VH-VL binders against Flagella basal body P-ring formation protein FlgA (flgA). Designs and how they scored, part 4

Target 1, 205 residues: Flagella basal body P-ring formation protein FlgA (flgA), of Buchnera aphidicola subsp. Acyrthosiphon pisum (p57418)
Amino acid sequence: TVQKFNFFDLNKQLNIFLKKEYPLNEDSIKIIIHTPLKKNIYCRKPDFSILSNTHNLGLINILLTCSKQHYYLTVEVQSEGEYIVANRKIPRGTRIKESDLKILIGRLDVLPNNTYRKKKDVVNRISLREFFPLQPITSFMTRPFWLVKVNQQVTVIINGNNFKMSSKAKSLSNGAQNQNIRVKTNSGKIINGIINENGEVIVSP

## First folded at step 20 (VH-VL)

Design b1 (from a2 with heavy chain N31Y)
Fold by ESMFold2, fold request of step 24:
Structure b1 (fold): chain C 205 residues (1-205), chain A 123 residues (1-123), chain B 106 residues (1-106)
Amino acid sequence: as target 1 above (205 residues)
Amino acid sequence: EVQLVESGGGLVQPGGSLRLSCAASGFTFSYYAMNWVRQAPGKGLEWVSTISDYGGDTYYADSVKGRFTISRDNSKNTLYLQMNSLRAEDTAVYYCAKSHDYQWGDYEAFDIWGQGTMVTVSS
Amino acid sequence: DIQMTQSPSSLSASVGDRVTITCRASQSISSYLNWYQQKPGKAPKLLIYRASSLQSGVPSRFSGSGSGTDFTLTISSLQPEDFATYYCQQSYNYPTFGQGTRLEIK
């Protein structure tokens, strides 16, 4: 703690610090120090902090503080793991099927943010872009399937003590599962509710 | 007329917080994804954040992730940006912008913009 | 992160000139490229979406072309109201803008 740390101790501590900042899962993580600590460095009470965006993969900047001395390091965080790509050309507007997707293993640090990691998270979503074979698919480039379309007749369910009321209403917007949506009754009243898995609008008391 | 009106900008010290609001009128707010785009003085445009039409999907530029939170209230036709841990480099005019296409629920081009609200982060 | 590079960064031109501004993406963005006009002290205005689709209310002297990585905004006969800064923006993934092209009167 108060002890003086040499080059090998500091390098080991930097790896421990970064492994903690990048929690492990089934992925492998490799840390490459581009601006290595000098072999003649000794440090009492070393303190590491990330100067760049927290939890980014790829090149990051680290500040090492040794008492009053400051050292600036460039470190590369590489990660390998599974990610989802297109298995074929996928036109825009496609309701994605499992056969449209392929799992690749590779460098996660060079992928766009929010690249999908599991097929189950992509299946049944609508593509918002055309995809080419082997292209990574991100959540920004898809949307949920709409269970309710604007002007569609929907069932509204209101739960109470020992009873369940239902009625019909017209949706005022498109909507997907778990989305808050507004519907208009035949009397003209507007009701807010949440779309369930069956396209019904659930109203809380 | 179709309109977006930002508010909540001002002067704040580094490390401080601000909440921006964007009031929408003249179109069906709940049909569209909404965006924040900023422009530092004398600089170009930088996308900040996007929120889906239903509010469940949110996306952030790396420069603001973990510090800013986008949200919307479709019953009030209002978009929000909660900005925490502000830095000098966050100084900019912040624009509220509507995504163009409602047919697909897409995050494409920004066809309606507010006039912006100025955020200045300095000590 | 998809980098967008505009050329030129600034341009002086006269009324009636044909003006061409280019935008290059660091990777293919198909046709997901938009063009904006911004006058000093004003918010940007959408001119062209999806590379070549003219936004409603925009004069027909504006046109866009390109696909993949190379895109062009053309003003066929420059008018006094066209002096502004122009931005391209890809919408294939997380939006990124070009650095802008300032079009000045000669």
Scores: ipSAE 0.439, ipTM 0.747, lowest interface PAE 2.9, mean pLDDT 86
Fold by ESMFold2, last read:
Structure b1 (fold): chain C 205 residues (1-205), chain A 123 residues (1-123), chain B 106 residues (1-106)
Amino acid sequence: as target 1 above (205 residues)
Amino acid sequence: EVQLVESGGGLVQPGGSLRLSCAASGFTFSYYAMNWVRQAPGKGLEWVSTISDYGGDTYYADSVKGRFTISRDNSKNTLYLQMNSLRAEDTAVYYCAKSHDYQWGDYEAFDIWGQGTMVTVSS
Amino acid sequence: DIQMTQSPSSLSASVGDRVTITCRASQSISSYLNWYQQKPGKAPKLLIYRASSLQSGVPSRFSGSGSGTDFTLTISSLQPEDFATYYCQQSYNYPTFGQGTRLEIK
């Protein structure tokens, strides 16, 4: 039974609205209204809109429109699901392997932003921080593996219509596969290219 | 001489948009992650956004996520901040700042700062 | 969020004094703490990175120490040009700054 009928009805309608707006198919969701609603607020046709420019977890601002009356609500969207933590102490600079990672189930809304959800997205990345066991891993704390390092001599491959030629140059930056980098030739000219899977720099004329 | 120069600040009404630019010179821009940090009048420093050296990874403070977009053009040595749906609490001096480290590709300390550009959101 | 708390919020001292400013993190940040100086109307200037490394061009009277949750900035002999606000900032995760310590010379 509903002991706080008017509050419960609006909470129910808000929950229905938010569950339609959030594509959390595999994760559970719980809605908590932080802005108290007075019992004497009656709204036959509530119109909810999310004032935040994104449908993120945690604290969200909602506009309730009821017969030209506007109410501003602070709502907390809680969710549970899988996330990735360190399975052991991981020193800074480690090329992360699957055995370094553990999957936990818990509250997603209290995790740091960009906490990894799948091991596949973390494996082979380089740790930028020292991680302790059970610590959540975020994308801010990792980087791609570099195939080319700054000042490294690289092979430059120039592809023409019906020719392919190569030369040597010195990289002016670090770079991962498929990234653009600038390289300096022995003559001092600076050219741009894209790193392939072998750490070679591909230039189109 | 290593420097960062912000531009694009000004007065805008709530709900409006602005695009900030930061021109870099005297160093190899593509080596470093870049950042936006703001300071409301009479208040402390608040990190706003970070973009990786190649632009593939972007990060935002919760207060601006979904409204602001950081980007960079390494061919022009320029960092950008697109600010949409501006609010009064976004009123601040906006600094661009260079991350210190390029050897690790890290977002650590901010060793070079611009002079700042003022954004005022008022009706 | 990692909260950074500085102490004291303001400090008055004389030229030649040893000054200590502390910064406490709400969780361990290892050694990923930086110190900045900001003079009125100017951008911040990096003083110390990674808790204890002195930035190039910064006078040796500045030093930093600490790890984990508790960090200290020390000015060994205060100079007139050190009048400023000092901020700590963690870079272990998404950056957060302390509220600042205003250092007044007198």
Scores: ipSAE 0.413, ipTM 0.720, lowest interface PAE 2.9, mean pLDDT 86
Fold by ESMFold2, fold request of step 24:
Structure b1 (fold): chain C 205 residues (1-205), chain A 123 residues (1-123), chain B 106 residues (1-106)
Amino acid sequence: as target 1 above (205 residues)
Amino acid sequence: EVQLVESGGGLVQPGGSLRLSCAASGFTFSYYAMNWVRQAPGKGLEWVSTISDYGGDTYYADSVKGRFTISRDNSKNTLYLQMNSLRAEDTAVYYCAKSHDYQWGDYEAFDIWGQGTMVTVSS
Amino acid sequence: DIQMTQSPSSLSASVGDRVTITCRASQSISSYLNWYQQKPGKAPKLLIYRASSLQSGVPSRFSGSGSGTDFTLTISSLQPEDFATYYCQQSYNYPTFGQGTRLEIK
């Protein structure tokens, strides 16, 4: 099946292509063509491909193949959506509370990589940096709150059909609530389990 | 002796895959975040990836996101880098490096480096 | 990205000289700036962390200073073994390195 596209239709198809390459659910996307197509360009079956790294927003290079004609485009991909900033000065080592955070709406393509998008992903984490008011918070600048520390003696709870047993083991890593971790018994056996709210490791047979 | 020893480099065609390993000894591996840093021939240093001490938090340079996967096995004191869909621009010496600080679980400076393993991506 | 720009890109100096290399960040990185030395064919070696803290085993002729966006590595009395390339690296967010400064001994 053959389809014809003029200049305006090609811009729509470019937007559709880029939405597939950048599947941002709640976010808006804005395309700015720095090397625009001529208005009299006609293309029956446009084929777009990204020549640049597909993992970045911002300035990217696109190859448009139109039949046997090749057009090289420089396109700026701007994205707008919610992101998390500090609501106050947050000292290093702070266990972050919801009141420490503020949601802003703005340009995602100019933010530091891995900037948090939802407050729930930041609360209860420990800051690894001092944050200033309105500074974006990135996942690289936080760590989880540890309920279990590496080499810590932990209680292992083994739940069976008709039984519940407990024993002691040494944790092989740091771990947060609900995280799977490995622990080592006094005999050297390695057991996997899930950390509960009390720092106990829950194992199912 | 404190050591980091990389292995698994070699010659590979574009689109191919390699898995790098980094064996750690002489320090408590599970206390520290670990890193991969690369250096193309005659070029500067480029950070590639970081993994937290417990292995649950991973970070990647934009140039490798979606193609490379960092992992670690604390029971074997080994860091890994799975490299897929390799490109000519991935040609470099790959270093593993230990983050300096364990008290905070931080990703600050790289105080211990391996000797590197060469990865060449060529047709 | 936080871009790190080193100055100069290269320099020549004599043994005994005081040498200064600067590093500028594109935004404030507080004091999260590290300095590395790399000799040909070798892995980098950490010299200075957190802008001014001397790594264990590094000679006291190396020192670092600065905060915010501007940082300096100083070698107070250049030795023949200091011929190398020097890199700054910020660790405030995901790491980025300066382009390097090649130090040649006259």
Scores: ipSAE 0.477, ipTM 0.753, lowest interface PAE 2.4, mean pLDDT 86
Fold by ESMFold2, last read:
Structure b1 (fold): chain C 205 residues (1-205), chain A 123 residues (1-123), chain B 106 residues (1-106)
Amino acid sequence: as target 1 above (205 residues)
Amino acid sequence: EVQLVESGGGLVQPGGSLRLSCAASGFTFSYYAMNWVRQAPGKGLEWVSTISDYGGDTYYADSVKGRFTISRDNSKNTLYLQMNSLRAEDTAVYYCAKSHDYQWGDYEAFDIWGQGTMVTVSS
Amino acid sequence: DIQMTQSPSSLSASVGDRVTITCRASQSISSYLNWYQQKPGKAPKLLIYRASSLQSGVPSRFSGSGSGTDFTLTISSLQPEDFATYYCQQSYNYPTFGQGTRLEIK
């Protein structure tokens, strides 16, 4: 005996699926189904899945599998919530301060992907673009503050069980705090270390 | 001579996996962000993924997010793309591309491209 | 996503003609617009970056202009080797490409 699900059963299951994938949180969520199921549909062993491995806002595609058959649905996920914009014109290369940022409330589904949601995640990053007032800021448009720049002379600290040694080396790349980085010593040896808060490269034996 | 050479393409069934490699030469690989860009047969260009010069920042197009993983090995001057859960729409020539500017750590233009490697996902 | 729309989709022109291709962004991208040339079976080649800067080794007959949402690639005197498809690409945020413009020589 094979259980069949009609139009109304499947719409109930679709709504349950969507509420599980897009639960209520501090953001408001509204879902609009653009390609509804046909009223004459009957489905055995229904299974709903999102066709990507991520949960996007905006238009998304859902696969309904009925044993051997596949059906494709399009839904629109609208969301409102807080996001971060520039509070002033921010020139390219600026180390971003909290006063440079403003929180707005609006439609998250129409913003660029990975628009920042919290000021704390933007503060101290370097702008890679010129931002104009009220422009959304994304993670692609910023980078970490570099404590070490390529070709910069850095202090290398080698910590051992009962010793600590320091030396000078040239960094082979840019690097932020807690990043593993390669440096070249005066003898030409290349060593790896981790950048600390002070821009020093820490190496353990 | 500045050069990027892709490898690892081929024919794979839906749901399968492939790992692409891009060997870089003629420039200081660790200075630059690196990118994957693809082109389906008869179609235009589509950005796939970007990785920062130090490898800690990665970015993906929505169409591949969660399925593809970009990585790099700066000691081997090699860029990688691990592709899992492949679908028919992933069929394309995959290009490795170098970002233009290292002074700002920027993801601007793609000034050096490889010749591409074909990935075919069928049947 | 920032949508890029090129115009025209294709065109034919004679050697020596002045050719223009336009690219429109769905939102302001300042000057972060790049142009590429792609010949059949070959990788794309960067022509113009940052709207108007000519890439090294690119002939001076290629030029770019525009800011904000509207951008133009100009070939001042078309040569037979300019047969190709041309793409614009914004680099203001996550990269997106125009659909391409196929240029044929009459």
Scores: ipSAE 0.412, ipTM 0.727, lowest interface PAE 2.9, mean pLDDT 86

Design b1 (from a2 with heavy chain N31Y)
Fold by OpenDDE, fold request of step 24:
Structure b1 (fold): chain C 205 residues (1-205), chain A 123 residues (1-123), chain B 106 residues (1-106)
Amino acid sequence: as target 1 above (205 residues)
Amino acid sequence: EVQLVESGGGLVQPGGSLRLSCAASGFTFSYYAMNWVRQAPGKGLEWVSTISDYGGDTYYADSVKGRFTISRDNSKNTLYLQMNSLRAEDTAVYYCAKSHDYQWGDYEAFDIWGQGTMVTVSS
Amino acid sequence: DIQMTQSPSSLSASVGDRVTITCRASQSISSYLNWYQQKPGKAPKLLIYRASSLQSGVPSRFSGSGSGTDFTLTISSLQPEDFATYYCQQSYNYPTFGQGTRLEIK
């Protein structure tokens, strides 16, 4: 059987293809084909490939291959979904609370990359910028809360199979929970570990 | 003297890979976020990637996301950029740049730059 | 992304002249605007950060002003070594640069 491509059919096929290529999840998407189709396209086994390698939705070039025929398409992919904005003016250096955030629904494809989609990903982070009310918040505009600061004395815990040892060391950098960090022991040895929820550095032998 | 020295640039075919290095000296490398910025011949500056002081956070321009990987070895005072699936439009001088401030873990400005290393992607 | 537009793209001036370059952001970036100088075949050099803070070692003839969307770089009295290309860069979000302003000798 030969599948006839018109605007609707092509959109359907593109939708299927794009959902596989992009993590669209539950977001609503709208596909706009900018390339005028002068004739109906008949394709038994449509094969799509993205010519412009982008990880963002928006304007993309797609090659449709039908047997020996090649069709070059310019397609705009619009997405709509939830994203996180500042609920109020937030000063720089603020440890962000859930009440500081608001969920909006709108076009995601026009927002900056890595705009937060969930409050849980922003809560307890530190604002690196002044946020205006309704300001979309990106990962670049925040940092993790530091449990360990540079030059801070920290507890190092060495977990063995049948033992646990603790000692003191000085941190060589700032660090947040679950981050790798280097510490300098009193003997001058540099050790690598991971910061736990208590601000301790866990080291595996 | 504060210094950044890039290396690893060269000629590569489209689809190829290249790994850039940046050796840092004259400052406490582990205190600062590091960055890659590129400049195509006769063109302006384009931010490529940023890595936090501790290496836990990485950021990429859309044009390189999924293809480039920024990393660092604080024990060696070295910044890296692994470039895969290279394209002609990736042709540029690649600069290693130090972030200005460490107190906030911010990426506000680039106060120290290397001399750059040229990457040419051509068939 | 935040777009940065510089004006003019190029200008000619003489030694001793007062020169002003402008940069406009597509949205408010507060004061997170930096200025760089680049000479041919050389890496960029930071001049101004946070809109108006003079980088250490940079001559006082350089100054920056502005907030929100409109910013200016001023050279009070142009020196021979100041002929170069200048870039503005916003750091409110993911870094983006202006297209550059080429300052040439008249």
Scores: ipSAE 0.777, ipTM 0.917, lowest interface PAE 0.6, mean pLDDT 91
Fold by ESMFold2, last read:
Structure b1 (fold): chain C 205 residues (1-205), chain A 123 residues (1-123), chain B 106 residues (1-106)
Amino acid sequence: as target 1 above (205 residues)
Amino acid sequence: EVQLVESGGGLVQPGGSLRLSCAASGFTFSYYAMNWVRQAPGKGLEWVSTISDYGGDTYYADSVKGRFTISRDNSKNTLYLQMNSLRAEDTAVYYCAKSHDYQWGDYEAFDIWGQGTMVTVSS
Amino acid sequence: DIQMTQSPSSLSASVGDRVTITCRASQSISSYLNWYQQKPGKAPKLLIYRASSLQSGVPSRFSGSGSGTDFTLTISSLQPEDFATYYCQQSYNYPTFGQGTRLEIK
């Protein structure tokens, strides 16, 4: 005797299958079956598999195997979780503060790519667009705050095994913390380094 | 005087790889974000990828994400596009393009374009 | 993604005509709309950026207008060298282009 699963049982099992395939810690998954199954369907030994080798959100194709029978399903995978929106109108060129941002919970699968998920990843960045209240913020719409501006005189710190040496140079570009940057010394030598939190350029020998 | 010159296109089998280069001259390369835009034969324009002026921020169209990698070498004034797992739908002329505005570090309009290099993906 | 729809898809006109091409975004893009001209076998050329700003070296017969979702490119007096395909492109978020408008000689 083999257990048979009806239409509603299969929908529940599909949700469990896809939540396991998408192991999201803070997010939830909802499944919408777009391919109409006959409501009188009964399935022995249901086995679900994804026909794509990509685990994308949105519309995907699922193979349902019922013993020797095969069914092809089009399923919409919706993901819900936290994302960052503007808490007010934010003019272009604003150095973003935490109070400018709001966390919403909602559909992640309908958001633009690279929509921010945590406030801390947006705070202190410069807006490149005007944002309106409740508008999702993407990384494409912001840039880092510059600690170093082009032609700015910067302190270069060279760390050796038993020494620490500093000198002055001019930056050849704008730069933010932790960015690799090129600077030009008074002798005209060009050196590479990484900008630290104080706007100094750190060079390793 | 300002020029962008692409190279590295050619014929490749599906699943293959190519690396495109774009040599820049006549402007300060390190000031500007750089872009790749493609155009399939007889079709419209499609943005492919953008890289920030310093190279740390990269962005990709969904159609190429995970397969293509944009990079730049500011010491050589060169932009690159590494294309892996190529598909027939990647067949296009690939243009490199300079972002217009450096004052804000913005990714707005594309004001200088190269001549393009043809990539053909066929069996 | 932000969908850009141009109209018309093609247009025939005579030298000296006033020509308008429209572009509609699927959502507000403020004024982050650019216009390009492309001739066969050539790379696109930037004409208008930020909806209405004329790119350096572009003839003054080209102008752009609009904000929000609806934008217009105008050629006030068509010249022989203006027969080309025209594309709009939003730069509010990840760039997307309109399908193009082919402008032909009548």
Scores: ipSAE 0.429, ipTM 0.730, lowest interface PAE 2.8, mean pLDDT 86
Fold by ESMFold2, fold request of step 24:
Structure b1 (fold): chain C 205 residues (1-205), chain A 123 residues (1-123), chain B 106 residues (1-106)
Amino acid sequence: as target 1 above (205 residues)
Amino acid sequence: EVQLVESGGGLVQPGGSLRLSCAASGFTFSYYAMNWVRQAPGKGLEWVSTISDYGGDTYYADSVKGRFTISRDNSKNTLYLQMNSLRAEDTAVYYCAKSHDYQWGDYEAFDIWGQGTMVTVSS
Amino acid sequence: DIQMTQSPSSLSASVGDRVTITCRASQSISSYLNWYQQKPGKAPKLLIYRASSLQSGVPSRFSGSGSGTDFTLTISSLQPEDFATYYCQQSYNYPTFGQGTRLEIK
């Protein structure tokens, strides 16, 4: 099939391609072509590819292949959607509650990486920074609530095929539910296990 | 004595892969987040990646995201950086660095650094 | 990303001089700013963390001040061993470094 493309038609086809690559269900996407293109590009069957393995928002590089002709495009992918900000000043060390958070709608492509999108993912985490009102919150700036603290005596539960045994040990690090953690027994042996909901360390064969 | 020793640097072609290691000694490795920081020849410092003390939280600079993987083995006191799809811009000395604070589980300042290992990406 | 701008890019000073290096963040970073010293061929060395806290083993002639967006490293009386490049780095979010300030001893 011989296809006649101008700037308008190319923009439409590129937009369709990129929306398939960025299936942001509830987010809107806006595509801006920064590369000056000749308005009378002859293209039999356009083929687009993203030149990196990362599907980043913002500026990206696209390879357009037209009947063995290659065009290199710089494209800006803007996205708008919900993200989480502080609703008040949050001191460092705060166990974050829902009232501490506010949902804003805005440009996702200009936010810091790993900015939270849902309140549920932030609630009960501990702030590692002081936050100012309306500041985006990233996962880098929080940590899980610890069920086990470094040097804490913990119960180790050892599950075997036909048995369940427990003993005491000292934790070698802080840890949250479902995290792998190292503990030192009274004999000095180091054991790895998974923290359960009760702060116990579960060891399997 | 407290020290970090990097290894695994060398010459690699664009698109190639390389794995860096950092051996830690003289401190309790599992207490601290660990970091990779690089410095291109004649240029300044650039943070590359951070991994939490337990290894489950990982963070990357945009320039390496999707291509580099940080990992650690707390039983061997060793930090790793797997570098795939290498580019000329990745040419740098790579430093292993320890985060300062373990009381908060924080990734703040880098208080102990290794000597660095050189990675050169060239045809 | 939070951009860090150092000033000056280089300077020359004599032993005994008081030296001041500034660092400006593109947005507020509260007090989450660190200072490093790097000598040629060596790894960086932490001098100051959290804007003003002196790292263990660092001479008291080094001091830091500032909050928000504007920060200062001061060397109260320059010594021969202080010839180096100095970097600021914010640790409020994903770390970024200033471009560096090269300090040469006359």
Scores: ipSAE 0.417, ipTM 0.740, lowest interface PAE 2.9, mean pLDDT 86
Fold by OpenDDE, fold request of step 24:
Structure b1 (fold): chain C 205 residues (1-205), chain A 123 residues (1-123), chain B 106 residues (1-106)
Amino acid sequence: as target 1 above (205 residues)
Amino acid sequence: EVQLVESGGGLVQPGGSLRLSCAASGFTFSYYAMNWVRQAPGKGLEWVSTISDYGGDTYYADSVKGRFTISRDNSKNTLYLQMNSLRAEDTAVYYCAKSHDYQWGDYEAFDIWGQGTMVTVSS
Amino acid sequence: DIQMTQSPSSLSASVGDRVTITCRASQSISSYLNWYQQKPGKAPKLLIYRASSLQSGVPSRFSGSGSGTDFTLTISSLQPEDFATYYCQQSYNYPTFGQGTRLEIK
């Protein structure tokens, strides 16, 4: 079957192609072809490839191959969806609460890369930057809340069949809830465990 | 003496894979986030990837996202970069670099660098 | 991503000269700006972090200033070993580098 590519059909095919290449889970996507199409394009087996060396939305260069014919396209991808911003001024070192955040709907392709999309991914994290009201928050600007700090004495709990043992050790790194961590016992032994909600290190036999 | 030593570089065909290693010594490796930065021949510096001190958080440049994987083994004081689906534009000297700060869990600066390992992607 | 633009791209100077390199961010990065020195065939070396903090072991003739979008690296009296390429790098968000400034002998 020969597929005819006009502006509409090309947009449809580009949308399908781009969804495979990018996590386009936005509420709406608008594709603008900046390359004038003077002729209809007919392809039996259309093949798209991205010529840009980035995964950024916005302006991208795409090569459409139809058999022996090559079409160079400049395409603008506009995306709209929900993203997370600061609801107030947030000082550095703040443990972020849900009330500190606001959901906005707008153009995602013009936002900083890796802007948070869901509140649940930001809540309880620590701000590494001072945020201003309505500022988009990115993953690089926050860190997990540390229940355990490096060189901190922690309680190690060993849960076995029909027994529970506790001891003290020093943490070899910072750690948040449900993270793996290494601790050094008083005897100098290094053991691995998981940090629970109480800041204890749980070790399974 | 604080030192980072990269290894694993070499010649690979497009679409191929390569795994880089970075051996750390002279400092407490597990205290610090680690990074990969690359430099194409005659070009500037480009950040590639960052991994947190505990290894739970990883970050990637868009140019390598989905193809590269950063990891670390704190028991071996070693940082890794698994590179898949390599492209010609990935040709560069790859540096491992230590993050400056550990107190805030931030990625403020790269204060220690290895001498780099050359990766060449060509047919 | 945040774009970093250095000026100039290249500069010729003599030993003893006062040299200033500028770096501009496409958006405010507060004070999260670092400066690196790189000599041919060598790895980069950190000079300044957080816009104005001198890295340990770096000569006091190096200094950094600025906040927001405009930053400067200053070498008060250029020494023979200072001829190299200099890079600025923002750490406010995902790291990005300036294109570099090549400082060569006049």
Scores: ipSAE 0.742, ipTM 0.887, lowest interface PAE 0.6, mean pLDDT 91

